VH-VL binders against Small ribosomal subunit protein uS7c (rps7). Designs and how they scored, part 15

Target 1, 178 residues: Small ribosomal subunit protein uS7c (rps7), of Euglena longa (Euglenophycean alga) (Astasia longa) (p14760)
Amino acid sequence: MSTRKLQKRKILPNDSIYNSLLVSQTINKILSKGKKNIARYIFYKSMQNIEKIKNENPLDIFKKAVDNATPSIELRTQKRKKGQISKISIKTKLERRNKIALKFIINSAKKRSEKNIIQKLQGEILDAYNNTGAAVQKKEEIEKSKSPVNNNKKFISKNKKSKNKKQKKRLKRKKNIY
Below, E stands for the ipSAE of ESMFold2; O stands for the ipSAE of OpenDDE; V2 stands for 0.75 times the mean of E and O plus 0.25 times the DockQ between their complexes.

## First folded at step 5 (VH-VL)

Design s1 (from r7 with heavy chain T104W; framework fv_recaticimab; at its last look DockQ between E and O 0.02; V2 from the best seeds 0.00; counts 0 for: pae E 11.4 > 2, placed apart)
Fold by ESMFold2, look of step 6:
Structure s1 (fold): chain C 178 residues (1-178), chain A 124 residues (1-124), chain B 112 residues (1-112)
Amino acid sequence: as target 1 above (178 residues)
Amino acid sequence: QVQLVQSGAEVKKPGASVKVSCKASGYTFTDYYMHWVRQAPGQGLEWMGYINPDSGGTKYHQNFKDRVTMTRDTSISTAYMELSRLRSDDTAVYYCARDSEMAWIYDEGAFDIWGQGTTVTVSS
Amino acid sequence: DIVMSQSPSSLSASVGDRVTITCKSSQSLLYSSDNKNYLAWYQQKPGKSPKLLIYWASTRESGVPDRFSGSGSGTDFTLTISSLQPEDFATYYCQQYYDTPTFGQGTKLEIK
């Protein structure tokens, strides 16, 4: 059933505002099925607010946020079909990694302390854009657990300094939200 | 017609449990949090907790968290509140109330639709 | 919990009077990011469920007469009834929903 879902996903239309497959995929993950118009409203309003705050192309901001939340994972050929080798599309590999980042961003946004989902989503996107926030932390957690040197304390000490800098940025942003 | 209809009055002994039902009609049950509020005779209003009918997730006030369980059945658009280890000071009218804001936009809202109330009397 | 204090606890007034009920919170109810005050007002008549009058501090609920208005921001809020009608004699509650919902103790509005 996985293969059928991948083929159906390849025909998902781009969104009507940014003409972006990534945006369409994001909107589909915000709410349960049957609430897509409300999910569009939430996402587009978050993007409009981000544009007002940053005075930059909000699609570029969102793409960077997604990239920062995308784990660096090596996608191996998973099967040795007894003399048969199948190829996986580069676009399919990228879509799968993007979907992981989208889940991190959406799930992390929903857990934020802001009082409405529009503010939660814009805050998480801006944090991820700045390479901070819970979505990026989740991405870093996965990279640590899959790293060949995951138990190396020297990597952990350098990451600890970077985390302190990210926490300082998050505290300043929370004051600005109020 | 938007409406919340609660189960009938209950008389219980101390130590028992009570389960109050709240059936929603006229709107999409899973789109709004459902709150529970009680009012002892001659007293003010006391918030007990809420349930998200879509996810089943709950939040309980500290005073009730060890004794209250809120559930729902989405197939019949009904929320439930069960209060265990009843005491005489649990005698009150228990209300369900719909959050005025859709659950996916605001985490908290006012309470725009109230059930008719369920009187629970705890006496020996 | 955020403490909500109403004033007065009881009030006698005549039909046609302008009535003001005050509600104070122990912390600000204004969320600056969305510019909303998380404050509601309810009317409750004996033996009946509460009825929402005002939410977001100043927005009237559908079907609530224009004589009811809410004002205030931050920690200080006011419900005003511009010309009392016979059906307005009830108990009024303020309620915050900035975090764990809490209600004021109520203001009983009685006819003189």
Scores: ipSAE 0.012, ipTM 0.588, lowest interface PAE 8.7, mean pLDDT 82
Fold by OpenDDE, look of step 6:
Structure s1 (fold): chain C 178 residues (1-178), chain A 124 residues (1-124), chain B 112 residues (1-112)
Amino acid sequence: as target 1 above (178 residues)
Amino acid sequence: QVQLVQSGAEVKKPGASVKVSCKASGYTFTDYYMHWVRQAPGQGLEWMGYINPDSGGTKYHQNFKDRVTMTRDTSISTAYMELSRLRSDDTAVYYCARDSEMAWIYDEGAFDIWGQGTTVTVSS
Amino acid sequence: DIVMSQSPSSLSASVGDRVTITCKSSQSLLYSSDNKNYLAWYQQKPGKSPKLLIYWASTRESGVPDRFSGSGSGTDFTLTISSLQPEDFATYYCQQYYDTPTFGQGTKLEIK
């Protein structure tokens, strides 16, 4: 039984310029095919532009933009019996929700009409900062789809029960081999 | 030296297909869009489309969307343009051209490096 | 598609002359977000591939002589050759890449 060594979750360090984990996470989200330098360039140039436009700390602007795009809940797809798919609202940690927000911002930015990725990202960040734009709209859509909070206990309990049942079945199978 | 080298001249019959190759050297092939432009005899330049060599994503001009296929082989830094259902009016010199801007920054830019051109003649 | 119109279609000039070629676009090529004009100029000699001369309306490509200059903004652009050299006799094209790339019809510069 190959004990899959729990790969130690590599702790993502803060970025070197803003000393922000959020920035590092954003850069990683922008990252395509391992081109980290390019992702950094895109992000930092966008931030520089934002700084020039707003004449404010771009990190503060970015944080507010992320906050505006951060949903209060996460929608998870639950497979029900007979192939029915339902969406369940789950309260997740702020860190997870921030990652979702970043996803919204980056994906929305890519869909913008600006001529380059730097301008697209800049535009989306600024819109989000102003509580507008597609990223914020996505957040709002998620929040409107509020499935009753009461389903979280059932979902967690079912997943625990399913894991326990699988574990019990595995244990029973091991006992019968012997 | 940055250069694009295209395949040789082609003579085709109407209704046939032609596939032109463009081999890139001297730079990272996947970092720049590869455009295709044609020029009929004595005429101007006509943009056909581009390919993102990294993703394989393409954009075609509407005039060619149903007949043109752009592909790439990243292992040999080569872009391909295939034009099907050839007509006499497809007789032209076909050029590959590198976008001057990196593909991850701009969607479109000027064309800074050109292939030598490939003459395609469509005759009955 | 953005239509590019060059003027003149052809011109004759002598060595040493100042030559001006104009290009008009059907839409503005100035992008407000980066304040750049998405216009390029190319030179093409007979039997050769086009060569990039100017991009962003006024930036010379590396290796292009100083006698070549681009100017203009919005919808009106100009390529200027300050003092025509024998090697400058060619066809010139403007191109926009603000949207789907399109070229002007070309300007043939011939020796007088």
Scores: ipSAE 0.396, ipTM 0.752, lowest interface PAE 1.9, mean pLDDT 88
Fold by ESMFold2-Fast, scan of step 5:
Structure s1 (fold): chain C 178 residues (1-178), chain A 124 residues (1-124), chain B 112 residues (1-112)
Amino acid sequence: as target 1 above (178 residues)
Amino acid sequence: QVQLVQSGAEVKKPGASVKVSCKASGYTFTDYYMHWVRQAPGQGLEWMGYINPDSGGTKYHQNFKDRVTMTRDTSISTAYMELSRLRSDDTAVYYCARDSEMAWIYDEGAFDIWGQGTTVTVSS
Amino acid sequence: DIVMSQSPSSLSASVGDRVTITCKSSQSLLYSSDNKNYLAWYQQKPGKSPKLLIYWASTRESGVPDRFSGSGSGTDFTLTISSLQPEDFATYYCQQYYDTPTFGQGTKLEIK
């Protein structure tokens, strides 16, 4: 194929138990270095424990926890000429913001005081489900830093020139691939 | 097949340092914490600390934190325990022991596999 | 540190006897979140390293004979040998791993 030489994204399949892409993405973020079987054990055991505690579908609980930890915007660092740095609010795709929420949940879980990662993860998920906990707190810190949304896709004028520069660069890159 | 093999006996003078090695085989070295425990002649067991062989992170008992250093070399599946500024009351058998739980799951567990021990004698 | 107290310090017994060794912790080793007791038992023979017998207070390590059993919860724990064999004469230690690991002072099991 013509894309054979180009970098392509690996398609991540849905997990085998819940048939969920979100679950597969989560498992991939729990442990690094190809420890996928251990990560699967950790995640599924946490889900089984949540199901026993709540007597509800653990996937629905997890999805709500992720939603509660998902920020409405992403903060980007803008470097200005003369070395000045400012942060601006940008509305990004939901999938990107969901990955930020997953990182908040997993990193917050690892910092918990429970004695094992399974208990740490289930605790953080249940806290986020109830709209509390460290992961949700990280999301709320982003929300408090919210400025007017900068959507470069909608504006013309200066934004149009910026898009044209990016498009010209992409065209040059494409011509240089072959 | 799972085994821990330690370095040989050491005789040291007060004020010297000693470095004991512990070579692991038969399992994935980076999946389990490695603990160090000592036993003075005729006495009980005293925990000194552990190392996470994956991260290199360590936790030392308060009694040893100013004199002990635990390291590892993942390329040869070997853990090391160095004790400095030796005193006569450091005379003991020093053991390495593997945590019974994977470091990825539990923060601490029991000790399921032990090295044969390294006798360290501190005398003038 | 959590203090572990064993009793008795020594015990004389005959082959075939039922032997019990007790271990008391200065604070509870029962973790409410997982409902597990963070307590292990070891056997040590002269000139050899300790051998894990029991973990999670009552789970027998693979390869350990079924005459060895652990019981108890919270602060009071017992190791039982239901019918003592010649190879069982050794020193036995309890150990907590609820916090920074600590061991009991040991119980020496001697031939009567």
Scores: ipSAE 0.558, ipTM 0.792, lowest interface PAE 1.8, mean pLDDT 87
ESMFold2 (binder alone), look of step 6: mean pLDDT 93; pTM 0.953
ESMFold2, look of step 10: ipSAE 0.005; ipTM 0.518
ESMFold2 (binder alone), look of step 10: mean pLDDT 93; pTM 0.953
OpenDDE, look of step 10: ipSAE 0.231; ipTM 0.707
ESMFold2, fold request of step 15: ipSAE 0.006, 0.000, 0.007; ipTM 0.561, 0.516, 0.604
ESMFold2 (binder alone), fold request of step 15: mean pLDDT 93, 93, 93; pTM 0.952, 0.952, 0.952
OpenDDE, fold request of step 15: ipSAE 0.346, 0.294, 0.323; ipTM 0.745, 0.729, 0.739
ESMFold2, look of step 16: ipSAE 0.006; ipTM 0.531
ESMFold2 (binder alone), look of step 16: mean pLDDT 93; pTM 0.953
OpenDDE, look of step 16: ipSAE 0.312; ipTM 0.732

Design s2 (from r7 with heavy chain M102Y T104W; framework fv_recaticimab; at its last look DockQ between E and O 0.34; V2 from the best seeds 0.00; counts 0 for: pae E 8.6 > 2)
Fold by ESMFold2, look of step 8:
Structure s2 (fold): chain C 178 residues (1-178), chain A 124 residues (1-124), chain B 112 residues (1-112)
Amino acid sequence: as target 1 above (178 residues)
Amino acid sequence: QVQLVQSGAEVKKPGASVKVSCKASGYTFTDYYMHWVRQAPGQGLEWMGYINPDSGGTKYHQNFKDRVTMTRDTSISTAYMELSRLRSDDTAVYYCARDSEYAWIYDEGAFDIWGQGTTVTVSS
Amino acid sequence: DIVMSQSPSSLSASVGDRVTITCKSSQSLLYSSDNKNYLAWYQQKPGKSPKLLIYWASTRESGVPDRFSGSGSGTDFTLTISSLQPEDFATYYCQQYYDTPTFGQGTKLEIK
């Protein structure tokens, strides 16, 4: 008789390694839906490599990288009369800004020239941690733009350099060595 | 069982085109790049290019770039290689081969699964 | 393109012999960030498609007998067959996948 329409919106749980909502959100954005185990492997292996390189807590490095790639969207609301935006909580604004930063980091990582996605993600996170790299550049471009930005709009882009780098990796279980 | 099954042998005249199919089974077709490699009689292996079956994106070796088109149909897990403006020196066995690495993780892998080959003969 | 050269081009050997085949690349196949050599070995019997034997220079593919081993790093690589069996008489190819894939010219292994 009637088409079955059973859906519910799930609360995204914290990740199991760092107990971090930010990490869970990042893993969810790395690959298409249904490939979450592979995305977890990619992210956690990148974090392991970062810890080995820096000898510091990799979660703290990642948080700083995300912060450096997070645009200061509040400056854009000062150009317009409030009232249309003032009802949005600080938590909601932060969630939007973090989502943008994660998009910048993940998309920029995928365009990098390293030979595998684990190295690409590791490199972009370390660059953003040092306040450099393509993700931070995109954040800076948005902060200087007169046009407002939201998650669904096309960002202003540059024409300086192109990247054309594929990604590939084979995983059997949880091993990365072949 | 993981396998690649290619279309049957073809006989063509110079100037014609050929389209070889490669049907994948036993694995997720969109997880691995598909390569095409040919082997002329009595000769070694020559890489022609690859396709990312998920995106449809391709890379071709410069020797074939103007004549080869690689496509796929994800609904039937099948990759295709079309070579146009055939010459007699295109006579070869054409193989599809699966990249051994997940397309999302490594840039390049070895070729761990090969099709049985498709003989294309180009003669006047 | 990275040039791969194999030696010898052909060799004759008897069942039970130890055989080595070498492969040299025009540039290093070692990627320092993951410490892997992007080198594979294939076996091809007449009328058949190639079969992967070794990848990452020294890792045997599943189902490949342990008499096959790969070694080497950088630009110099070796495939060793420790005790030849009748089914091992074939042509062997090395292949790099550090960049645009290229193959060695092949080594034909024949029975004496």
Scores: ipSAE 0.007, ipTM 0.602, lowest interface PAE 8.6, mean pLDDT 82
Fold by ESMFold2-Fast, scan of step 5:
Structure s2 (fold): chain C 178 residues (1-178), chain A 124 residues (1-124), chain B 112 residues (1-112)
Amino acid sequence: as target 1 above (178 residues)
Amino acid sequence: QVQLVQSGAEVKKPGASVKVSCKASGYTFTDYYMHWVRQAPGQGLEWMGYINPDSGGTKYHQNFKDRVTMTRDTSISTAYMELSRLRSDDTAVYYCARDSEYAWIYDEGAFDIWGQGTTVTVSS
Amino acid sequence: DIVMSQSPSSLSASVGDRVTITCKSSQSLLYSSDNKNYLAWYQQKPGKSPKLLIYWASTRESGVPDRFSGSGSGTDFTLTISSLQPEDFATYYCQQYYDTPTFGQGTKLEIK
């Protein structure tokens, strides 16, 4: 009998080779229908090829490629009640922006001129790693289009979240020392 | 078994259009490109183009680009090739053929499974 | 387009003969990144569809007799039938798939 505790439920596990969530997310972006084995083969083979070319850890190269293709903001369309549609710059979570970079890399790879998807993906990753290529160009288009970032702090609107009692006591104490 | 079955022979007048069908069975229709190749009587093989049955994307040889349309219906695993403005020199056997490689891996491969051919005769 | 040239255009042979058909491309079909030659060979009998014999220049298609073999790399390719059988009298075509597919003109193999 196995004594191993049942693993905590999670939506997407890290991949089995690099132990990376980013890699698992990338394989899922390549995946079409039930072709998980094909998606894994494509990604891992491209990584092996990158390792041979650069003689470096391919995961580090891939992480830098993703970083280089990651926009600093997202553009969102906002409708005014009686005005035109305006675009605003919003700084979202890094995880969300990394997924945008993955889409840029994969979609740009598919449009490359190499003869198979492994070579296309390999080429796009290496270009992005060098801060060039179509994926990085898509990121730069977003950067160029950005408006001033909205530095909005979250406000909790519900009353009774502040400790009014402590604030009153503190104010009274300050008055007495004057 | 993997099989491609094409529609029957057609006789057309110059200026007409012809639409040939190719029904696939025995494999996942959307996994492989479908090519179209023709052969005039006593002549060699001439590639016309292909369709990606998954995306519907097509690539046509420049000699046919202005007259050919390739489509598919995934619900019945059938590919179509329509050639318009027919000329007498379009008289040929038209074949559909499956790409030998998964469309998701290679952009181009050999043609491993062929339909039986559709004879198209263009005469006045 | 890449031009494919076959030689000879026709040849006569007897059962049991070793037959060699040559195919030349106007540019290299060897893709350095995967080290594959994008070349196939087909057999066509009168009134029938072409049948794939060889792909990737030298890989024999499943069910094809071992008397058929492909060789060559780059621009020069050969199809060999080591001991010709009666059912092998047919027209043979080479085809490149390195770029937009093109076929050779065909080699008609006839009984002597």
Scores: ipSAE 0.393, ipTM 0.704, lowest interface PAE 2.7, mean pLDDT 86
Fold by OpenDDE, look of step 6:
Structure s2 (fold): chain C 178 residues (1-178), chain A 124 residues (1-124), chain B 112 residues (1-112)
Amino acid sequence: as target 1 above (178 residues)
Amino acid sequence: QVQLVQSGAEVKKPGASVKVSCKASGYTFTDYYMHWVRQAPGQGLEWMGYINPDSGGTKYHQNFKDRVTMTRDTSISTAYMELSRLRSDDTAVYYCARDSEYAWIYDEGAFDIWGQGTTVTVSS
Amino acid sequence: DIVMSQSPSSLSASVGDRVTITCKSSQSLLYSSDNKNYLAWYQQKPGKSPKLLIYWASTRESGVPDRFSGSGSGTDFTLTISSLQPEDFATYYCQQYYDTPTFGQGTKLEIK
């Protein structure tokens, strides 16, 4: 029985400049494939620009932007019987919702028309700060989805039952081999 | 030293295809867009397109979009430009050129490093 | 596409002369968000590849002599050679990279 060592979830440290987990999470989302220095450069330059433009603490601006883009619910796709796909609204932890917001901001930024990624990110953050922009729109779209929130219990119960049934079937198959 | 080395001269018939290579050295190949520019004899410079060597994403000039294919092999830091359905007016020196800006920052920038050029002659 | 127009198409000058080449764009190359002009100047000698001289309209590329300078903003740009040297006889191109890159038609600088 290979005890899959529960890989200790590496706790993401706070960033060194703003001492913020949110910033660290954002940096990790900006660039894929381990180019952390580049992601840091992009983010911090954007923040510097924001600071100059607003003459306010850029971290506060960023936090507000993330907050504005943070949905109150998460939409999950559930596969139903007979190949039907339904979207279910789930109330998730704020941390998860913040991650979704960051995804919205970064993805929206990339789609902007500014000439470089720093300006794109800066623009999206500022728009989100003002409760505008594509990231905020995406949030609003999710929140407008009429999917009943109450289906969380049924979804969790079905997934638990399915996992238990698969485990029971695996155990029964092992017992029949001996 | 940062350099781009292109493949040798090509002579092709009308209707044929040509594939030019550009090998990069002295820098991280995937960090910069690779542009292609051609120059007909006695004429100016014409931008053809670029490739993002990291993602493989391309942007072509409208004049070439149906005939040009830009690819890369990251394992050997080499970019390729293939031009199909060649015409006499495709006779030119073809250059690869590195974008001066990181591909992750700018979509377009000045070209700071150039290959030596590849002469492609299309003659019946 | 942004059209780049250089003037003059050809120029004859002597060693030691001050030379000015102009480039006009069909639209502004100034990006308001970063306050940069997306313009470059290149030098090309016969049988050689272009060489970057100036980028961002006025920033000199590394290794380029001080006698080369770029100026201008918006739609009007100038390359200046303060004192022409024998090695400076070449064709010069302006390029915009504000949008899909386009080049000027070139200015051939010849020995008078």
Scores: ipSAE 0.575, ipTM 0.816, lowest interface PAE 1.2, mean pLDDT 89
ESMFold2, look of step 6: ipSAE 0.006; ipTM 0.549
ESMFold2 (binder alone), look of step 6: mean pLDDT 93; pTM 0.954
ESMFold2 (binder alone), look of step 8: mean pLDDT 93; pTM 0.953
OpenDDE, look of step 8: ipSAE 0.312; ipTM 0.734

